VHH binders against Coatomer subunit epsilon (cope). Designs and how they scored, part 4

Target 1, 300 residues: Coatomer subunit epsilon (cope), of Dictyostelium discoideum (Social amoeba) (q55fu2)
Amino acid sequence: MSDDILFESKNYFYLGNYQSTINEINKKSRQIIEKSLKAESDYFLYRCYIAQGNYDLVLQETKNNRGSGEDPTIAGLQLLASYLSKPDENREGTLITITQWISDGVVKFNYHLQVIIATIYFNEQLYDEALQILNNCDHIEGLSMLIQIFLKIDRLDLAQKAYDTMKKIIDPDATPALLSLAWINIYNGEEKLKSALSSFEEMAERYGPTPLLLNGQAVCAIGMKRFEKAESLLLESIEKNPKNSDTLANLINCYINMKKPNEIIQRFINQLKTLSPKHDWTSAVNEAEALFEVSKSRFN

## First folded at step 4 (VHH)

Design g3 (from f12b with E103S I105L; framework vhh_6fv0_2)
Fold by ESMFold2-Fast, scan of step 4:
Structure g3 (fold): chain B 300 residues (1-300), chain A 122 residues (1-122)
Amino acid sequence: as target 1 above (300 residues)
Amino acid sequence: QVQLQESGGGLVQPGGSLRLSCAASGFTFSSYWMYWVRQAPEKGLEWVSTISTGGGSTYYKDSVKGRFTVSRDNAKNTLYLQMNSLKPEDAAQYYCATEYGFSDLSLYPDYRGQGTQVTVSS
């Protein structure tokens, strides 16, 4: 809402501008007095620190969240920070903890915890599990995640239906709705790609170019076979966050289509494997081909 | 009182065609999205196709796109699936489905009929 003290902070957050989110929350710190508002503010601050790779900061600031007085949302943030710091090492322990929380009933009515758990499941490519957690979530961030998961599993019908549900909760020109429609338009293909590109460009102009928005623009450009444009956008994204696996995957796809030397392509594949072992050379190539197949589906 | 009744299944040779029908009763059919899902022996449920309330939007599983066509007749409360160029992998029990009384985004909506069997001889 416009009367929500965190309104502008949330807009920056949804579009991946984590530093501006932190700056806006800090500017309004004197107005963030009510306990529930302070808890919501802390949730977004810790999510931003995690997104920036500052896992140790979150773990240190929340170290006293233990025992019978443990806050489930803060426990979820601790779990997310720990998991993302070393995914391969912490995977089994993380999934066991999530299963226990579900069994204990702490997840059922906690939308923030549902989003955190779904994020971990999505990263592990456990899409059915993520959908199960989000099935009863009518919160904006939960619906945004549902749309992304439905697109990932080729359920454009359900992505459209989730977007229709989102429009009943927020205005179509609100940032989460604009972002969701842009991604849906990519999967609708051809004539909608130009509209999606325009939408990502407008959001970047208003809220600053972020890796999220630059990747959105690049995917549109790739779908339109504008590979030099896509390269430019992806290189800008690398400057902002060199560890963004989506940017690396899209850049690999771009360079393969541009027929760049194998040595260059292989270096980026090796970098992607280090950052995201689950998202290796095969996964990157398959994602690129899937996007081209979606775009070509109108012809074959 | 909500009832979905499928028909039109049978045995066909590869490359053959079948038209499935689903007769709906007990709810305002024209107000709901409709789905076709299938289940092959020893396999899980698989989504096949979706149609919006007025038939203006249709969606298909990639492997059936161009071969199957979903349609609906709201005056007759009937959903259809025209299946052309049938392949052995299309052999399954076919169900029509809807999300009556609920607003969740289930992969396989809760209200399903008893199904109609499609067999493709190889």
Scores: ipSAE 0.536, ipTM 0.835, lowest interface PAE 2.0, mean pLDDT 86

Design g4 (from f12b with I105F; framework vhh_6fv0_2)
Fold by ESMFold2-Fast, scan of step 4:
Parts: sequence; C-alpha cells; structure tokens
Structure g4 (fold): chain B 300 residues (1-300), chain A 122 residues (1-122)
Amino acid sequence: as target 1 above (300 residues)
Amino acid sequence: QVQLQESGGGLVQPGGSLRLSCAASGFTFSSYWMYWVRQAPEKGLEWVSTISTGGGSTYYKDSVKGRFTVSRDNAKNTLYLQMNSLKPEDAAQYYCATEYGFEDFSLYPDYRGQGTQVTVSS
C-alpha cells in the first residue's frame, strides 16, 4: 500500500466517512510532527468539520488568519465554510474574493486552494471556471473533481482520460480511483452498471456505508429498474444525513417511477426545496432522467 | 505535419443515414485518440464521438448514442462515423480532430480538418 501516514484517513474522507477520517487522524496525531504533514492533516480535519456542517468551529479556530497573505489554504477553508453556511447571502462576496486571489497569483501553485475554489465554482454551476482552475492538474482531489465535471457536461471520453492520468499517480486500491471508475461505469451503462454496483458495495463493506456510497448504489439500482431496492438504500441514506439533497432528488425519481401518490412526491419535493434553497430539484430530476431515459413527471 | 481530410457529407431526409470518413496523415495515426466534433450555423462546437487508439473504447454524446457508430482502420489511417436515424438537429459541419503531442483535457481538439457538411431536410 502507501507509505503515506494519512493514506487510510484520505480513503475514508474521499468516500464521505468524515468521522472515521477525524478518528484516524487523531489516532496518529503523535506521528504528525513535520510541518507539511501537520498542514495536510489540518486541511483534512477542517474539510471534515465543514462537510459535517460545523462551519462555526472552522471560522472560530482560524479567526486570526486575515487573508491569503498569511496562510492561503486556511483562507480558502474560511471562504468555503462561510460560503456553504449561507450560499445565497455570501455568493457575490465569495466570487469577488476568488477573482482577487487568482489575480494576486496565490492560487496557481496551491493545490488545496485550487480544490476549494473549484468546489465553490461547481456548486455555482460555473464549470468552465472550475476547469480553468484545475488546468494541468496532477493532484488526486483535483483529478477527481475534473472527472465529476466531465461527467456533468457529457464528456465521458475526458472523464476516462482523467481517470487514466489518476491511475499513474495513485495506489490502485485508493478510494478516489475506485469511486471515479464506479461513476464512469454508471455513465457507460448496461453491463458496466453491474460492475459499478459491486464496486460501491465493496467500498461500503470495507469503509462503512455513507450517504455518498448509498446514493451510488441507489443510482445503479435505478438504472437496473430495481426501484424498491433503490428506495431502501435512499431511506438508509436519509437516516444518516437527512439534509442530503442528492438523496432526496434520487428518492423523488424513485417515487415517480414507482407511481407513488402525488401527495407523497410533493412532500419530498417541498423538503428538497426547504433543505437546499439553491438546489434546482428540476435539474436534479432531469439529470437522473437523462442517464436512464425516463420521462419526467411534474407535480404542483 | 498533421493533415486531416473529411468526406461523406451530404443532404439526407430525417431518418436517413450517412457514413463520414477522415483520411489522416503526417503523424502516427494508431498512437492517438480520434474525435468527431460538429458545428451548426451560428452555434459553438459540439463534441460528438471519441475513439481510443486501438478502437477498443468508444464514447458518444448522449443525444447520438445508439444512432452513431465511430470506428477506425489503423492500416488505412482512416477514421469513420456511421450516422443512422439522422435528425434535423444533427445538421452541421462535421470535423475529425486530434490532439497532436502531449495529452491534455481540452474540450475540443485543436487539430481539425476542413470539415464535411451534413444537411438534414427535404
């Protein structure tokens, strides 16, 4: 495997098991002595806190870092936490700050900052901007994002190229590689869809089921027309994180295909709109429909 | 120097078929991924299809999947696009393309031929 002290922590992180990531890093805290390793460890810890919705902790612990001139990675984490806490309110200021940092040249050689900025652009559906930031990417998280963007814009060929690049620089059993291949296989469809399902199931068995992995399994089940199985997986995902917009969008898709009463479907649509005011449930439904050639249903 | 020459375009009715060809020279054709891209009047470039070096992997724009088939003959340095069940929205100038030199993640490869016109109407 890898000689990287954070190898297993990163594997948990990339599959969305944030608590196991934190626990694994804390278990190895006495081995995390070198400055660069400490900085990488802090990056992943703060990313986990942000992913868990604990924005205030990150902002409070980093309040003395006033900008990119001190620690640009910490500045990026502060920006991400602030943005995600109130996306609509903070959008304009966040994009202005990013533009300034790019002009100042602080982004060009900071891979963590590139990932943070690309994450914000992805959330805003600014895919061209995200691709520009990830240009000439040779780092794992950046390549993972590149693959997701290419799948989003219907460029399966470029997703495959990015995955082939990833294989040259990552351990073959590392979770970003496994996850990337599984999503690529979903977009290929047919026989590869079974391979994708097996991969998501294997990752869940080894690293624990997460909303990310349960959603992956559910998307495979939907593609196979196994809607009752998909519903079971999505309900388990809701129990783990009731605020996961992808889970709600996939569940709505299942219920439409299962021809559930309009009252039930509309309840989940209203939940999605409430939990994610910026999320376009119509776009999410259309994306799922495009993948599996199902007709869209609309409800009051 | 990379040279790409497309042929096979023409006028067809909706539901018709066309087979496009691209003759390649000036590079080791068998060592490069090949692409089909198209451009309709007053619209941007659209990716259509990609084929790997040996032809073992093929990729398609969602809207053409199941209707178009890309293939290559490395012995003849020729790329093909079989287009079936043509729709009015498929009308465009079609280009074969490649990235000569280092691999990158450009959305549209820079080395393209003159193109061949596909018109779908009657």
Scores: ipSAE 0.578, ipTM 0.855, lowest interface PAE 1.9, mean pLDDT 85

Design g5 (from f12b with L107Y Y108F; framework vhh_6fv0_2)
Fold by ESMFold2-Fast, scan of step 4:
Structure g5 (fold): chain B 300 residues (1-300), chain A 122 residues (1-122)
Amino acid sequence: as target 1 above (300 residues)
Amino acid sequence: QVQLQESGGGLVQPGGSLRLSCAASGFTFSSYWMYWVRQAPEKGLEWVSTISTGGGSTYYKDSVKGRFTVSRDNAKNTLYLQMNSLKPEDAAQYYCATEYGFEDISYFPDYRGQGTQVTVSS
């Protein structure tokens, strides 16, 4: 249990339920008086707006954050909003700005800024840089990101060690701890995979189904060779957010295993390429494209 | 002073098996997580496997899961890697290493020995 005013808001946030996060913060607005609590509240509100694609709102609301009185966390949120609004156009300038901030020392001891920078690095597949920024972190979101990065680079051992650190420091009822264990359990054999599915289902029942939680359930279903269940979950995820690249990648993997027509698979591959050219689906994409070429050559 | 000495490598056919050993000295072996890492010609270091202090937890690179088994004998200060169903992609120099923590951006613990060479060809 936590007496943190933002405890439930953070639980919704970490599971990708951004609207419930905003609603919960607004419900607690009369209790959010202290300067530090107000700053933390604003951080999560702006992160939610960014996650919902409302970049212009964040940039407009923070337009006065400049000059000698600039708040580094707000500057980081502005950078994230700008970057995500036009990643290809703003990539070079974003990375230059980050490098300058690191050199200036503004990133040290600012956990929110560390998370923002690591998010940008992760999106750019700069995993070494992301890990360097999150080095020695002891905050819940940073540890959650470390776990995700370690799973991404196939270091289950380091993901487990980061989780062991998390469970000593962080409230065990916090959703990042539950989520992190569920993701780790996907890779720990069939019994743990079943446990991971149950955990994702329970979180979805309590906090609402989100693309993140539906993807978690779908990955478990794919691992269990339950492809029809995975398809159902992934189609529900697409209805909630058709631009979610993880959902599209998982659907492609699902359809390859279900032996769907190459034309259908290639359509989703093309959609994923337009949304996320750098997404980690290279193996599945190459396999699908090879199957498409074989089919094409046999009918010509 | 930490010393790690690998052995057991050699030439095998695809589908064959090898058992690697690592003799450790200079530290309390039973108190540290141990790692197997490898380096193929013209490639970087790759993590292969990790084992906890008592051997109760083991971790594997995705491509070797189900084929490789890491184990340890704390009484003999020895780490093992049983490699089954070997593939050409497994050909590399194999190193054992000690725990280094989260601060190294390379994500690899320091290796100490010359390693042991594994070649997979027909």
Scores: ipSAE 0.418, ipTM 0.764, lowest interface PAE 2.8, mean pLDDT 84

Design g6 (from f12b with E103R; framework vhh_6fv0_2)
Fold by ESMFold2-Fast, scan of step 4:
Structure g6 (fold): chain B 300 residues (1-300), chain A 122 residues (1-122)
Amino acid sequence: as target 1 above (300 residues)
Amino acid sequence: QVQLQESGGGLVQPGGSLRLSCAASGFTFSSYWMYWVRQAPEKGLEWVSTISTGGGSTYYKDSVKGRFTVSRDNAKNTLYLQMNSLKPEDAAQYYCATEYGFRDISLYPDYRGQGTQVTVSS
């Protein structure tokens, strides 16, 4: 949108290009003067830092916010950063805090907080709880996450209806709509896989290839039994982020289908087991996880 | 008010067939997606099938694909579920369902009938 100062920043963010998101926000810092625009800008900046694993930076920069009574969105970002920094240690306290915020009514009308809470629930595989939080969220990121959850729980019908709702709010050619349709098309089977692949390729051409988009292309290639193409895409994804657990999982699936030696497959399995407890649950990672579930359950 | 009435259930042998019907009233049936959900004894609700407003799109639980066919007759305000090659695990109370509201994307739609019992045994 030409009048939205954060338009390009949001496009990079939705496609998992966090550094370009930060760079675009910083480039337009002089235009980010109004209070609500500054708050939205800070939300995306902190989400990017969290996605990059820079949890301590977010906690340091927000230390003056003492809870949901001051700024609920910042409190949510603090909770997400704290949770992801030490998931096993902070799980119980995080879930208790979420339950209190829901009871206090601070979540009901805050779309960003709804997405943050749903991300934590999704990471804990609490899908029913995530769906309950997102049930009244008709914002683009919330609808995108609903589609991801519906695909993960094998409800293609509800993913399609959520996408239809998204089309009433945003142009079908907008990045979140194109990405959502590509995931839905993967679940619709082989006749739609070519369309999904083309969509991921076009988005990568416009916004640069990201691990998210490369994983999307690779899952399509695996579904088409084009394993050498999938391998090439996944190796490119590893070069961009060697700690992406979804890329490793897809590569393992690819190598099993290619009948690679047990030694190489076991090496990647051991690497994935080491990385999976440190999994970073941002929107891009949630999308990659949904695509991995399709590959694992339907294309093997 | 939304009213849904299921029929067509009964006892059938494994491998047999049943055709369920759902008579709808109290809303503009042709404007709403319709759902079949089931509940086996001592188990939760389970989604079975979905059909779009015009019948052009159909969706199925993986375990029933190729065996069940959902259809609708908008002139008669009636939803159907043709069940072939029935298995013991298909035995359940079957409900037709819809959601009357702005956002029709509930996991298990709130408006359901009383259901029709399907029993599969020799």
Scores: ipSAE 0.590, ipTM 0.861, lowest interface PAE 1.7, mean pLDDT 85

Design p3 (from z9 with L106F; framework vhh_7z1x_3)
Fold by ESMFold2-Fast, scan of step 4:
Structure p3 (fold): chain B 300 residues (1-300), chain A 130 residues (1-130)
Amino acid sequence: as target 1 above (300 residues)
Amino acid sequence: QVQLVETGGGLVQPGGSLRLSCTASGFTFSSYAMNWVRQAPGKGLEWLSGISGSGGSTSYADSVKGRFTISRDNAKNTLYLQMNSLQPDDTAVYFCAKTEHYTVRFWGSDYEIKTYFDYWGQGTQVTVSS
């Protein structure tokens, strides 16, 4: 199609406004008739439900799909929903299933399935595996994930290269490009932190404040030593999603820098461990390691 | 089995100097970048300095630049941190850390990816007090 009916829905999605994504898709439901467009619409709807923690809804709505042999994208969404519903219980089976799908050739030409698998690998901190799945990708969501993974492993040069590739495919003013540049600017530090903060604030004004955008603003504020501002933003993020691991990790860092009592800091560390046992801030973390993780973007 | 053992800490007067050592075993030392990090009482972990596997490239945090010097002896599997002009704020437990490097192929080119710090030693205490 010359006009992308899902354009606005995707903008909300990329910025973490899952409810607005669902609402926008539903408003356009009468125009979503073509099979390929309906499949893309269903992908984004199910990704939103998963992001909101509605795993059972996705599993119930897709129950008639009998695995990767029927619809590999739906199979991937089922796997993601199942995995995130009980990560510790389902981890081993999930990783075995992914390995089998890669071996069967199911993944190679399915961009949505590549993103789903990379998301699971990223959650498990299997960054090399995630990078291999996204190797030579040229799709928007995959490039966005590559940028995030490269920043996570402290390869700003590769993040910049992936961003340069993204700019050849989409308008630099498109939401994935704006978001990617803002995160890259955080890792560059100095005056670039102010540019990143302004970008996150403008995106929040246009598309609504989301945990993702509030965390972006808070990380900028922490980098600028504005801990009270960061706390305010992070508390707003918790109100919107109390189970967001990034918000809890950033709040812990904020409170340590503010010299809050150890009892308060340990409360949030314990909460983070319960929600995300495999997160960098929990699985092997103590307060020293947690602060190092947040400080990595600022060291030479 | 990878092991890192830090030594050389102690009590020193402000303006004094100390040299820390980190002895590495269980991996090919020259193949990995090495780092020094510290944890001050009541504060978090602070990265101080890094050195490439060959020793050809070094980097420093602004707080220690010009005062601390990182070096390595690959024949002895040893990392060093020469600390000069020590200040009370330098009081901390000092750790050495190995950086894992992976090579991946993207866009037809090989890239050496510095992934994260792996294997912290036990640390060595440095106290700067009069």
Scores: ipSAE 0.000, ipTM 0.232, lowest interface PAE 11.6, mean pLDDT 81

Design p4 (from z9 with L106Y K114E; framework vhh_7z1x_3)
Fold by ESMFold2-Fast, scan of step 4:
Formats: structure tokens, C-alpha cells, sequence
Structure p4 (fold): chain B 300 residues (1-300), chain A 130 residues (1-130)
């Protein structure tokens, strides 16, 4: 439990509570002495700042990471921050840089860099490339991403095996294991939706409600046809992060099922298009509907 | 032996249209995803569009979405690219490319991944000018 000084910080991080992650790391700062632990701490701090949209802070704090002394993980964080700050302008350069890093062999034995690259590929909807980067991964964050990808492509068998691998390398009460099981349970049909909802609610109670956890609860509620409950959860998620694409997509799906006026639905569609101008809004809506249809077919 | 032959290129005025064709042989055409890529003078390769083996799924680069349409006729072993509203910056050599398939084993289960283009045609030149 207490043998990993970053254990609670990582639990907050994996559930999307970035501010609590920062606060917990800062609380433990006097205990973060070893170079490797400090490097891991900095990785999670920079990932939190990026997740909060503070791209310039990360780029400014890491501006000296260049030349022969360049840290590949920090270079990956710089690339992620730069990419997310201006995805349209930086897309081509980002993908070229990733291809070069793969060719140079710097990615193969750096699991943080693998996660960063897979995150960029996922954002670009390059799922086969993301799977290739995560090939044979045995680290917790990579396995979590692998489970998400396998669920998205309707490979429950592979998601289950990735989860079984995760359980061998982490405490089963650690948040990536709890989160992964909850998502797998959503895909295992209506009987397990109540269990998944309970799990998301318990995680939110212990680690704070986040857009990630509220979306998880909302997907369960939609699957159970509890659209008013889903709406309440999704509106709370918007209050926490109005730029979360998953929340907007789920809310659109919820409102379509509730038969809300078209002008309300169109407002959220336009908001989603503004947030992701390079991604077809119909693609995001169709993905949410496809996920719901997959859930419905599992209830047959 | 895998062979891909592109035709249909030529000189066209801005705002015009062209339809490119790629005839495939040496493999089971319907079993492989196919792609269109281009190379403008002095620039690298740019992926434009992909289509699944069945034709049920298509994808496009942002630069051509809404202007170009990919399609295939599996009975004729032919891939098409319909190009509308052509612009001077569409001037390039256009190639058709077969997607590489390989199988990765995850925990004893096989998963087929399409990761890169293993065979390219000779290309067909498209020039957009007055």
C-alpha cells in the first residue's frame, strides 16, 4: 500500500482527477528524493498540466530539454503538449517525429513514451498504429489503453486477457484495475451494468467525481434507459470540463433518445464540432450510438 | 506477383474533375484494404484515402474530404478515386497502394493489424493548371 510513494497520486491520475494528483504529489514532495522517483513524479505532473490545458507551462518548463542530453520521455511530453495546443497546425510534424522516434529505436523500451505516442494515435483515430505501439505491453497504463482499444473494436476476449495480465502486475484495488473491470462489465450486458455503475459511483466517492467517472456512470445509465439520470451526470461533467468531447457526445446521444428539441441537440453538435473541427461530429455521434447499440445487442 | 496499374491522370483546369483507376492483379483483391496516396513535386508522400476490402468502410485525409470519393469494384479488381473541385495544389503523382496485413498474438489470440503499404503502383500524373 505505502511501499509506492506515488500510489495515491497515480490512483487520482488514472481516474482523471488531475488537480488531486498535483496536490498529492506536492504533499509528498519532501519524500520524493531519488532521481527515478523524481522523474516519475515530473512525468505525472506534466501529464496533469497537459490534461488541464496548460500546454505553455509544460513547454516553458521543459525548454532546456534538447541536444545530446535530451530526455526522450520529456521530449514526448513536449510533443504531446505542442500537438494538443494546435492539432491542425502540428499534426503532420507530430506524426513525422513519432515515425522517426520509432525508426531510431527510442520507443521500444520506454513505456511512458509508448503511452504518449498511443494517446496521439488514438486522438487521430489511428487505432491499428496505437495497437502496434502497445504490442506486448506489460505496463499498467499501456494495458489500460489496450483494454479501451479492444473494447472499442468489440474484442471482449482480448480486453479480458489484458485485464487478467493487469491483475498480475498491480493491486486489484488500484484504480486502473477497478476502471478496466467497470468498462468490461458495461460490455458484458445489462445484468452487469448495475455492478459497473456501482463501481464508478464508489470510485467517484473515494477519489472525487471526474468527467471520466461521470461519463462511465452516464453510459451505464443510458444502457439501463435511465436518460434523466444520465443527463444529470453529463451536465455535472460539463460543469467540470466544458471541452470534454466524450461528455458532449454522450449528452447528444442522451438527448436524441429523450427526443429533445432539435435546436438543443444542434447546439451541442455545434459545440462538439468547434472542439474537434478535424473530426466529423457525425463520427463522434455515430461512435456513441454504436457503443450503445453494441451494449443493446449484448442484452439480447 | 502483385501488380498495381494506375490510369486516368492528365491535365485539368482548376475546379475540374478526374477519375483515377487502379487495376490490381496477383492477390485476392477483395481481401485487402486499398489506399490512394500522392507525391507533389519536391514533397513527401501524402495519404489521401482508404477503403476496406468489402468496400463497406472508407476514410479520407482532411485535405481531400468532401472533394474526393474512393470506391472499388471487386468483380473487376479495380480501385477508383473520383476527384472533384481540383485545385492547383492537387498537382502530384497519384499512387494506389495495398495495405500490409499481419497477425499479432495477444495472450494466445490472433489479431489482424493493417499497418503500412507493402505494394505501390507506378503512379499516374495529375496536373491542375490553366
Amino acid sequence: as target 1 above (300 residues)
Amino acid sequence: QVQLVETGGGLVQPGGSLRLSCTASGFTFSSYAMNWVRQAPGKGLEWLSGISGSGGSTSYADSVKGRFTISRDNAKNTLYLQMNSLQPDDTAVYFCAKTEHYTVRYWGSDYEIETYFDYWGQGTQVTVSS
Scores: ipSAE 0.012, ipTM 0.359, lowest interface PAE 8.2, mean pLDDT 82

Design p7 (from q5 with S31D S57Y; framework vhh_6qgx_2)
Fold by ESMFold2-Fast, scan of step 4:
Structure p7 (fold): chain B 300 residues (1-300), chain A 124 residues (1-124)
Amino acid sequence: as target 1 above (300 residues)
Amino acid sequence: QVQLVESGGGLVQAGGSLRLSCAASGFTFSDYAMAWFRRAPGKEREFVAAISWSGGYTFYTDSVKGRFTISRDHAKNTVSLQMNSLRPEDTAVYYCAAGEYFRLPTESYEYDYWGQGTRVTVSA
């Protein structure tokens, strides 16, 4: 059959609406009988639990994934959950495990595992390693990550080429393609900012306002120098997820441009340092370009 | 004008080693992926190895993995291919290539600039 039972669930997931993803999968549970569909469903459920910070649930539910019957995708999800629960403590062991899996050929044709590994590398700022693992990833999520990495390292030309490849694989109106184009349009200058904002607003109306979509709208508003609108969007984002580093970085940028008292700005800088102690954001806060770049990155 | 100039080819006995070098000029070397391709007598061009613009990651075709090593030197604007444990089936003209990429491309049409090639002959 041509119909993907998980189509709407995936759209919610790609836009950062994890609770709606879980709800849609549960609504269709009676239709999720076939083994490969069940495996894909479990992948997205576990990715949602990880995104919500529920690492222990994933580790407990997958504790029997061991021995000769070990599922590499589930092993990857366990590694991601373990890593994100305590990044500083688990960093060395995580990177050793990834290197071993690559050497063993486990990663070669597993697109979900490639995305999981690339996510860990991205979090560690190992961009070359992330690009290498995505080298043969013709999956929509992998291509979306390539675009984000290229924008992060200021290679708009390569982001555009990756987007052109994505258009050949998926419908240009699918949510990963719409997101990718919106972010690329932000980098193409002020004339494209209104188009990008409209796209984020339309996605938020259809799939619900998420921190991801609210941050996208806020970055567009900041680019258009509409700082009060950006503040409103970012405060809504904080209400949905008070620990979102992108939201805090964008709010700091907004308040600096609005010339708010240093006391208020320092409060948010201290919050960002607590959430992202690995990054020295003190100098970045004084540079609009650095803060604008941070706002385009996802830390999930 | 962009130029890629290969050197280091020659005749070697099976089990021997050769080091190929490619000198690049006329572009910002650190912005480009570099690769080696080869064409055996009577066959079409095939991918051998590639190295990222930063030199941080590499990709090899299965038949040379563990025997060949690609590296780059940004100070000298060179890419090198160290070929160990050579086999008669490694006999080919080896080409250096440069291209902008979103992945390390393995198809020849994905590379923008090419060298003239250097001949490698491995005797039984």
Scores: ipSAE 0.013, ipTM 0.417, lowest interface PAE 7.7, mean pLDDT 83

Design p8 (from q5 with S31E L104T; framework vhh_6qgx_2)
Fold by ESMFold2-Fast, scan of step 4:
Structure p8 (fold): chain B 300 residues (1-300), chain A 124 residues (1-124)
Amino acid sequence: as target 1 above (300 residues)
Amino acid sequence: QVQLVESGGGLVQAGGSLRLSCAASGFTFSEYAMAWFRRAPGKEREFVAAISWSGGSTFYTDSVKGRFTISRDHAKNTVSLQMNSLRPEDTAVYYCAAGEYFRTPTESYEYDYWGQGTRVTVSA
């Protein structure tokens, strides 16, 4: 949209291309003068730094956000950075802080804070809590998360309803809409699965291949029983980010279906355990297997 | 095919309690948000309480907050409304409703299926 200075930056961001998001924002820095636009720009920059694992930069840049009158969105970003830096250590404190913010009413009308909190809940496998926070979220990213959660829990009907709501508030060619439709199409029969694969490939060509888009392509390939193609895509994803739990979980599921030796499968399971706490490990493996089995059963 | 059957209505004195139940059949209960609405004589149907499909979110109209509690039992395919400290103004026919998803749980158009209602009369 021509009036949104951050339109292309957001498109890169929603597809997981964080470096291109940063580069695009920097390219338009001279146009980012208004306070509200600067705040939105800073939000996306900090989200990118967090996504890249640069938690210390976010905490350093926001160190003055303290006390009465602190910005709740910046406080949310600080909480997310601290949580992701040491999930096992900071889990209990993070959840207590979120509960307090909800009780204080600071979350109710802050869509960015709702997305941040839902992200933490999602990582903790607290899906009911995540849905509760997102239930009244009219923001595009919140609706995208609703769709992802509904697909994860095998509620295609609710994912479709959330997508119908998304279509009313966003350009259908914007990347969250394209991505959401591609994920929904994975579960709608063989022709739609081929369409989903093409959509992930086209997005990767236009916005760059990311672990997110490569995983999307791989899930489509698995659904088509093209396991060697899925392996190739997942290995490319590992090369881009060796710490991506979704990629490892999808690769484990792929290798199980290929009937690879237990030695190889166990090696990847141990790798996933090293990168993820016990809870995240079980969730990632179960999610990858469930998504594959749902896709497979829909084409039987 | 879908059916919602309310029960538990009756006559009660002011300050008393009643528990309404709604038995659901013909659909996957765990996939539907559930609500209670009521209609007093000569008035429009109004929202009372709602519970999300997961049970994680509950919503109440201001006049019943702290007095009424909505709950659901996925094993029994039931939604219940515990009504405490009843007032004459709570006199109405209470309707059970089911909808797949709601953004505005207070609005009747969010709900696809409705029961026939159960009458609650609160005497002074």
Scores: ipSAE 0.000, ipTM 0.243, lowest interface PAE 14.6, mean pLDDT 83

